VHH binders against Protein BPS1, chloroplastic (BPS1). Designs and how they scored, part 16

Target 1, 306 residues: Protein BPS1, chloroplastic (BPS1), of Arabidopsis thaliana (Mouse-ear cress) (q9lmm6)
Amino acid sequence: ASSISKLVPKEKSDILTVSWMKQAMESLCETHNGIKTLITDLELPVSDWEDKWVDVYLDISVKLLDLCNAFSSELTRLNQGHLLLQFALHNLEANSPQNLSKAQSSLDSWKQHIVSKNPRIENCRAILSSLVQTLNLPKVKNSAKGKVLMRALYGVKVKTLYISGVFAAAFSGSSQNLMYLTVSNELPWAQSFMEVQNTMNAEIKNIFLSDGLTVLKELEAVASGVKKLYPAIQQGSIDPISLQPLKDSVTELSNGIDLVSKEVDCFFKILLSGRDTLLENLRSMGASTLQATSPKKAAGKNYRGF

## First folded at step 6 (VHH)

Design s54 (framework vhh_7sr4_2)
Fold by ESMFold2-Fast, scan of step 6:
Structure s54 (fold): chain B 306 residues (1-306), chain A 119 residues (1-119)
Amino acid sequence: as target 1 above (306 residues)
Amino acid sequence: EVKLVESGGGLVQPGGSLRLSCAASGFTFSNYAMGWYRQTPGKQRDLVADISSGGSTKYGDSVKGRFTISRDNTKNTVYLQMNSLKPEDTAVYYCATDFIGWELSYDYWGQGTQVTVSS
């Protein structure tokens, strides 16, 4: 199988999971580190870069940092819900009328928290639309190394946009964030990518049609477990053994969110480091260019012979 | 300048052998996977064989057991040893490298090398 096909999990039910998100974000980190290695191995000095290559990198990187911030914000928000679930579980174990009342209040607060919208996630559509407008394979006429680099950057943009769109769709609960990217057919991986995009998008849209509180598998497992407890809470009778599946689901969700958060943070750091390095090189080149353009004392005409 | 230059093609009779070479320059060859692809006019390019930086190999179903891919990191060269050649092996053979994984940076340089197997 193609390495591109690794985006499609073996089980269709695993497409919108925090486990998939961890793997996808890890893959982005590897890809963006690969660009740094490619630049080094090509021995393409910054002085040989066209201004448009620099501008492309800087524009894209700042928008990707904004997406990372939005994703981190949502992961933090979901993790804040974990405290409400832990408080509810603790009160359910105490199994008194007072504690069951506290548990129900906490679960109601959690449900309200989960369905509330995150403005940063809603803003992802605008960021993604802006990035799509920059998605074109530029013509590089003067540099064979530049052609290789620009083709690689185009591939990285496609992969990053697609995965980011899936994240935004999952976190927003809206399929409008899903990307339908058109890729230049001069690239040998274009057809394989289109096939993966079509397969993934079809399954994702099908998941959005399901009658659930969320589209994320681990989060929906918790929501389902919470829903099953309401009749027992109303009747004032909780079987401690019946709490274990929910406890397991809560732990799985918390661990998954933590792993995705770590990968998003790593991606942010990779982007920031690359951006800082390029900006530092530009500052150094600016000083050097200014010095080279400033010939020895232009105003110092020597009126010799007087 | 990044270049992959193929050589070793030619006209050969069915059952014959050829050894293709691909000389790489302009990047750290030993860090990257290398592959051989072939293209018949009017058809999509087929993967013939690939070799990872660590030496792991993969072959297309139609060539498995007949072709062997290898690399020499000291010479920056990848090879394709082609045995028991068949008329259907007639194609232009290209080598490629994948700089960033996920097949995003596969590229081809030059005209490739023509292999013709005629009866």
Scores: ipSAE 0.178, ipTM 0.591, lowest interface PAE 4.1, mean pLDDT 82

Design s55 (framework vhh_7sr4_2)
Fold by ESMFold2-Fast, scan of step 6:
Structure s55 (fold): chain B 306 residues (1-306), chain A 119 residues (1-119)
Amino acid sequence: as target 1 above (306 residues)
Amino acid sequence: EVKLVESGGGLVQPGGSLRLSCAASGFTFSNYAMGWYRQTPGKQRDLVADISSGGSTKYGDSVKGRFTISRDNTKNTVYLQMNSLKPEDTAVYYCATDFIGWDELYDYWGQGTQVTVSS
């Protein structure tokens, strides 16, 4: 199957899952590592890059780091909810009026926690909008290697923006963060991407119309399990066996969040490493250039927003 | 410089065989997926076969069982062995590489080689 088409899971119920998010982020890590390999294989040293390529990369990379920080913040916030769920489950097992009261309080706190807004996630919309404005296919006239690299970077940017938009939509609980990207028709994968984007966005919007506490499948499974326990807690009678499905859902969600968090951290490190390497090369070039050209030009090349 | 050079095309009778070769240069061949696409005038390019850096293969439905893709990393060459050729296999065959890991091959650097199947 197409790697682009792999973004559309075979079962539509797998859209907007932490499992899908893990796979999508993992694919971004692979894609961005591939760019580092391509630069090495093409033997295209940074000194041969056009200034505009460098500027584009530095601007994009810092904004992507900000997105990673926002996503990590939300994953950490969701993980804090896990402690409330574990405390509730512990008290439900004791099955005394005092412990059931503590469990109910903890579950109420968890519900409040899950529906609260994260300002960092709200800021993702502005970052994504800014990145979309810079989405263009650079024209490279005098370098066959540069053309290969710029076309690859454009494809990477399209993939990164689309997946980041889905993450922002899922975490914000708002379909307004979904990307509707226009891709250059000169690229052989353009039609396939447009089909994937249209299919995914239609299904994601449909999920947002569903009646639930959250749009993330694993999180909604926990919320549903909690809701089913309310009458039993009020009645003061909990069957220990009936707690197992909720325990399983809580474990699945926790494991899923941990896996997504690790992939986001991996992506952050890849971006940071690439940015650090480029900035170090630019500083080395600036020092060398200062010896041979005007100080004004050398100083300008060194000021690129660290 | 990045180059893909196709060879091995020609005229063959139905039921015949051809072996296409694509010589690659200008990048570390063993690190990338390679593929064959074909195009008939007035139609979009169709995937014929691809092979990952690890040797995993995929085929278009119309050629599965008849064509075999393979690679020789020591020669920086990818091959397409075409058996039991049919008139509908007539097309220009292009060698391509995927630098970014998409199954739709990102770059089509080859000039193509014509395959004509007729009596």
Scores: ipSAE 0.025, ipTM 0.514, lowest interface PAE 7.4, mean pLDDT 81

Design s59 (framework vhh_7aqx_2)
Fold by ESMFold2-Fast, scan of step 6:
Structure s59 (fold): chain B 306 residues (1-306), chain A 126 residues (1-126)
Amino acid sequence: as target 1 above (306 residues)
Amino acid sequence: QVQLQESGGGLVQAGGSLRLSCTTSGRTFSNYAFSWFRQAPGEEREFVGAISGSGGSTDYADSVKGRFTISRDNAKNTFYLQMNSLKTEDTAVYYCAASPEWLEDFIKYLGSYDYWGQGTQVTVSS
């Protein structure tokens, strides 16, 4: 389980960056892997969970997989824009009237591409709203180990929902996806989370109010670089040296998107592995129960996936 | 286990009033927190109001504040939703819900409640 305070970057301007998104998603992967370790350390097998918690886990995990798919879709879409930028830069270097015309057309196409809406990202709001409705601290009776695990799982849900909300807000260009979660004051980290959420949300809202093409810092750096070249393109002459800042910004954005994409894929695999393990345990429990009883005494059980 | 049963739903003209009741049976009632949720046609189930186990705390959705009042009668194992100044937008199936634990910050979330009634239809016309 990772510290929630590590989500706040040293510089406020780093909050909505592909660099921060990479670190945040990496933190989620560490947090979810930590839960697997905790379950092992507590010696509390999933087969001992109440049926309702199994159903809740399966429902929540499939919704999180859907969010990962939406995020991967958007990262792929943004990466497709990289080809338009590369084509534009190639034509700007050639510095002839025909090539400058092709470059301008490519940059205009890129601008249209990055402001277009992704239906999968639009759907994230409904998924997040549904997940918030399942956010509760479960009551565990007669098990100190179960109480520790359920409180840890609750903390993981809070962190996952908050970070997912930031991703959805960043990719949709809409603050409507930004989460305002309330946390039970019974938990020692509740105040720390609320402070992190309030600090992050205030700065994110300020970024949304700023004048720009996008809310992602690296993407906006490319957009700003493109805008600065427009007068020179219109005048029909580009200084090759003036292209280096844009080339650097384009490379930084591309590398950042790739790193975020790899972390999202990692998180997807962790979620899928968790689901597979749970389903396998449910099947094994059914088979083991049948072996433990005589053929004449085998009876229906309340297990699922048998 | 706790069993919940709603009553008091029906047809009402806009501006009218209805009182919904939720009768509970099973485990010790006095320590349970209770809430009302509603679901309009084609929409998700939403929070309406809640009351703590002691009755010392209540909370309401912004859309019903000042019009609806939640109360409880521990002696009768019943809790109520008094609905005044009803609007056509209040048309929904109303569900009662119960939790043995009061988590102030989570009373608005469906997952906070382990026990649910079957629902009662409220239709506001005009």
Scores: ipSAE 0.000, ipTM 0.104, lowest interface PAE 19.6, mean pLDDT 78

Design s6 (from i5 with D98S; framework vhh_7sr4_2)
Fold by ESMFold2-Fast, scan of step 6:
Structure s6 (fold): chain B 306 residues (1-306), chain A 118 residues (1-118)
Amino acid sequence: as target 1 above (306 residues)
Amino acid sequence: EVKLVESGGGLVQPGGSLRLSCAASGFTFSNYAMGWYRQTPGKQRDLVADISSGGSTKYGDSVKGRFTISRDNTKNTVYLQMNSLKPEDTAVYYCATSFIGWELYDYWGQGTQVTVSS
């Protein structure tokens, strides 16, 4: 799923889904691995970059790691809700007044848990805003290879920011995290990106206008299933067959969250590996340069005459 | 140095054929998608055809069935075979590659002129 057109679902309602998020994160992992190949192909090892490029990369990469940590935090929080749903379903199956009371309590706790704000997700807006401010097409003089690489990195930043904005919007339940990125008209792909951004943003805004508990399709399916069961719980009698749709929705959500979590972890590891490689190369170069100017070597020359 | 060099353009009569070639250098050609786009003055660039690193092809509606894109990884070259040419095919044809993925073509050649006229 590396094509941007593959990220536009055939059904409009399939944009804010854990299934789409899995595909989008997979696409980012592929893109960032592709940059590693390009660096090798251009014979521009990261250790040979200008200090300015290195500093920008380190600043951007730490902010992206912070976004990954925020997303992982939210996925973990949603999975904690799964335990409340499992406890409720177990008590609904027991079908006694005491068990139905426990189920009601568990479902109320789950609903409260899902609408609770995650401070890490709320902080994503500040991180994304700071990253947008660094979204400039770099000026590269007298280096054809450097120009190709910097323009490619700019495109990767645009893609990463847009997808991260969608994740932040989905997890926060707030369209304020949604990106409206402006791409330089100098770039041949600018129009294609802007068309996809406009199409997706229009549909995402429509989803935010719905009266749902959440904007994530699979999570909203669970919320809807819970809502349908409240009258039966209040009547003190549950038909076991009426529990199956909720069980199916709970399983689908759990599986989807697991798949997204694995892709976010993969992306985190790719970013961390790239950052560690750069820092290690800088340490190796610094140590070599420092060793060449060692005072001990100079002192040794003075003592050799005695 | 990264280079895309187009060749094979020229003047041809309606119903004729041309084969465009794009020689690539300075990157591992076999790893990247390649495309052909065309542009007439005052109009947007249109996708003519593209080919993935794995060999999957896509064609613009106006050329489907008449044009064939192919690649030769041993020669680092992408080709566009143009058959049954029409006056409407007159344009500057650009070879492109996608370093950023998503089939967003971010590096382009200088272009080659194709003119279909009696």
Scores: ipSAE 0.334, ipTM 0.710, lowest interface PAE 3.7, mean pLDDT 82

Design s60 (framework vhh_7aqx_2)
Fold by ESMFold2-Fast, scan of step 6:
Structure s60 (fold): chain B 306 residues (1-306), chain A 124 residues (1-124)
Amino acid sequence: as target 1 above (306 residues)
Amino acid sequence: QVQLQESGGGLVQAGGSLRLSCTTSGFTFSNYAFSWFRQAPGEEREFVGAISGSGGSTDYADSVKGRFTISRDNAKNTFYLQMNSLKTEDTAVYYCAADTSFIEWLSKGEYDYWGQGTQVTVSS
């Protein structure tokens, strides 16, 4: 897709940031809304689709919704860590032996919280692997409009899977979730995508080789700030001036997570709206795949065209 | 690359039974709906039966309803056509087909991914 090149930030240090994740998810929302416009422009309404395909669409869309739910779950979990950081900062400002002890306990709890695994994020690998296996560029034989739409949808699926893989890798702390997609060389954007994928994956692998607590830049800035304070806490004295960088990092992380969460919710809403539209069209036609009692004679004549 | 391969065809006497299998590769089996088609000499290709991705819905041609059963085994990446009470009119080359992605559902029922076919001959 043409918007894939926008995913490579000007500075390589901006790869694996909540800022990048916000932009990437916003790009997915834009791309999926664009497909709805294309379907309208090509005059290929959902009412023209075969009933047999409804189950496949619903199964795939559920997997995408499950990915959104997993991402929202992790964003919520990271926001719960914000409260621990706020309690620690409050106690550090009080600067008494009892308060410093409480601050250290809270920071230790935050560290344990951040390194804990989220089962929903771990399940993303299985979902993504399942979706990658379905990545095929279909051959359209009887419609020039259908060929344009199928090529566009293939590009959308490539983009969705790649971005989702980066999110899963970032949230899981495991490079095993990173996608290595192959695309048809016949498509004009194939080379550009491969270059983006190679550039992004190389830098992401370098970040994973670091000794950091996490791979997300804003989260690691907070972790680094916390690590720098431990010697002062153990010595029993805190310089209030030394707390400001950590306070700034905590605020930046919190704001970034909120923005990413908003975009994930937007994507979820777009996917859910698509499902609701399909189900509403089925109800309007009075058709129900659950109530099918006999074979459809039209389907029995010739599936390669009437 | 999506691949489908039929097996289990052969010669059988009228009133007998055969089970056809379609093994798949190149995609995640559980994501797809599958269908069986047949083509007798000099006839058009005919729909036989279909099973949804969830396995909860099946559909059959009137000519085979009550005699044929379609099923799937996600663990084996295989789906089946159990053919009972076979008639000489069931003689045909049987093909399996996959509804390969939600991308392809916008092509209005075209099946670009087919097996090579397996011959079923029913003698009187």
Scores: ipSAE 0.000, ipTM 0.106, lowest interface PAE 16.1, mean pLDDT 76

Design s61 (framework vhh_7sr4_2)
Fold by ESMFold2-Fast, scan of step 6:
Structure s61 (fold): chain B 306 residues (1-306), chain A 120 residues (1-120)
Amino acid sequence: as target 1 above (306 residues)
Amino acid sequence: EVKLVESGGGLVQPGGSLRLSCAASGFTFSNYAMGWYRQTPGKQRDLVADISSGGSTKYGDSVKGRFTISRDNTKNTVYLQMNSLKPEDTAVYYCATDLIGWELFSYDYWGQGTQVTVSS
């Protein structure tokens, strides 16, 4: 059995990695850009949407913007930790009692920083729970194009929720954020999604059983490297050769975080652009928000808002 | 209305070749990824090959080097050239399109399938 999704990595242990997160976020960007193409292909402009379709889009997008803000906050927090690691490495290289004391203090601060809870990440569970409770395949009457669009939006919501759940689990260190989504059997992709979800969730649970400081592979590599240095720091002697693996791990983590941050920013911009386009359409109609969400097909071909 | 219609299946001897075609309608074909899947009774559908709107291809491990996926945007058709066929390739072959992204869990729309039987 082969997977069509590049979200399932060739090496099972690569599921909770900064590298995987970068690829998963790229996938979400492509998915949400695909909706724009689909709307064009269906020849179903936003001005012709039913109020309920507009509400579905706005509900999804605002909550996803909140998730992006939480993820960006955590990535920024991890970058702050990188500065502590760089300061520690600088002091370890100086290799005097005063500098080793500063290095240990910095590494202790880094460890506390990494295990600290981020309130925005903690709030992700509430956001995800709210989105899951509204996860339903909408019934569309009297519109074949609307049915196609609503089915596509449902698929986008399922995929976005699952990936966001993995991000929240990874950043929080809690499996409670991991999604176990049930999808409608009438969708041709339902079985494939369930198989991907089952495969990934099984491996993620295995990673959570580890006794590491974090579940992210690159971050745990840094944590392991730091742990190995503590005896040498306490003895007051650091071998420069023993620092290179930690330096390499710190560089890999920093580069990976930067790439994930770039993709999260891209996704945020896609979501914001979609909302701005909707708002601009509402403004172009010369109407209030409620009035502007009344589609032409519901009011007739010639809308007259006098 | 999105429609995918497969053709080109049939009975072939081991070592033979077949070319499957999938005619697509109801969407702007050139903008979307297309894929071929196969299913044997009692088993899940497996990816055979897919092709992005830009022409980038992926293959299932069991068919890589033997099968080639291609597309003709002027004819709204995706093809699967199958060479060096083995009895294990016997399956119903399905054409699919992903209207919401090629890097997702699965495809949104499927054809009715075409039977390929490889036997002596």
Scores: ipSAE 0.013, ipTM 0.341, lowest interface PAE 7.9, mean pLDDT 79

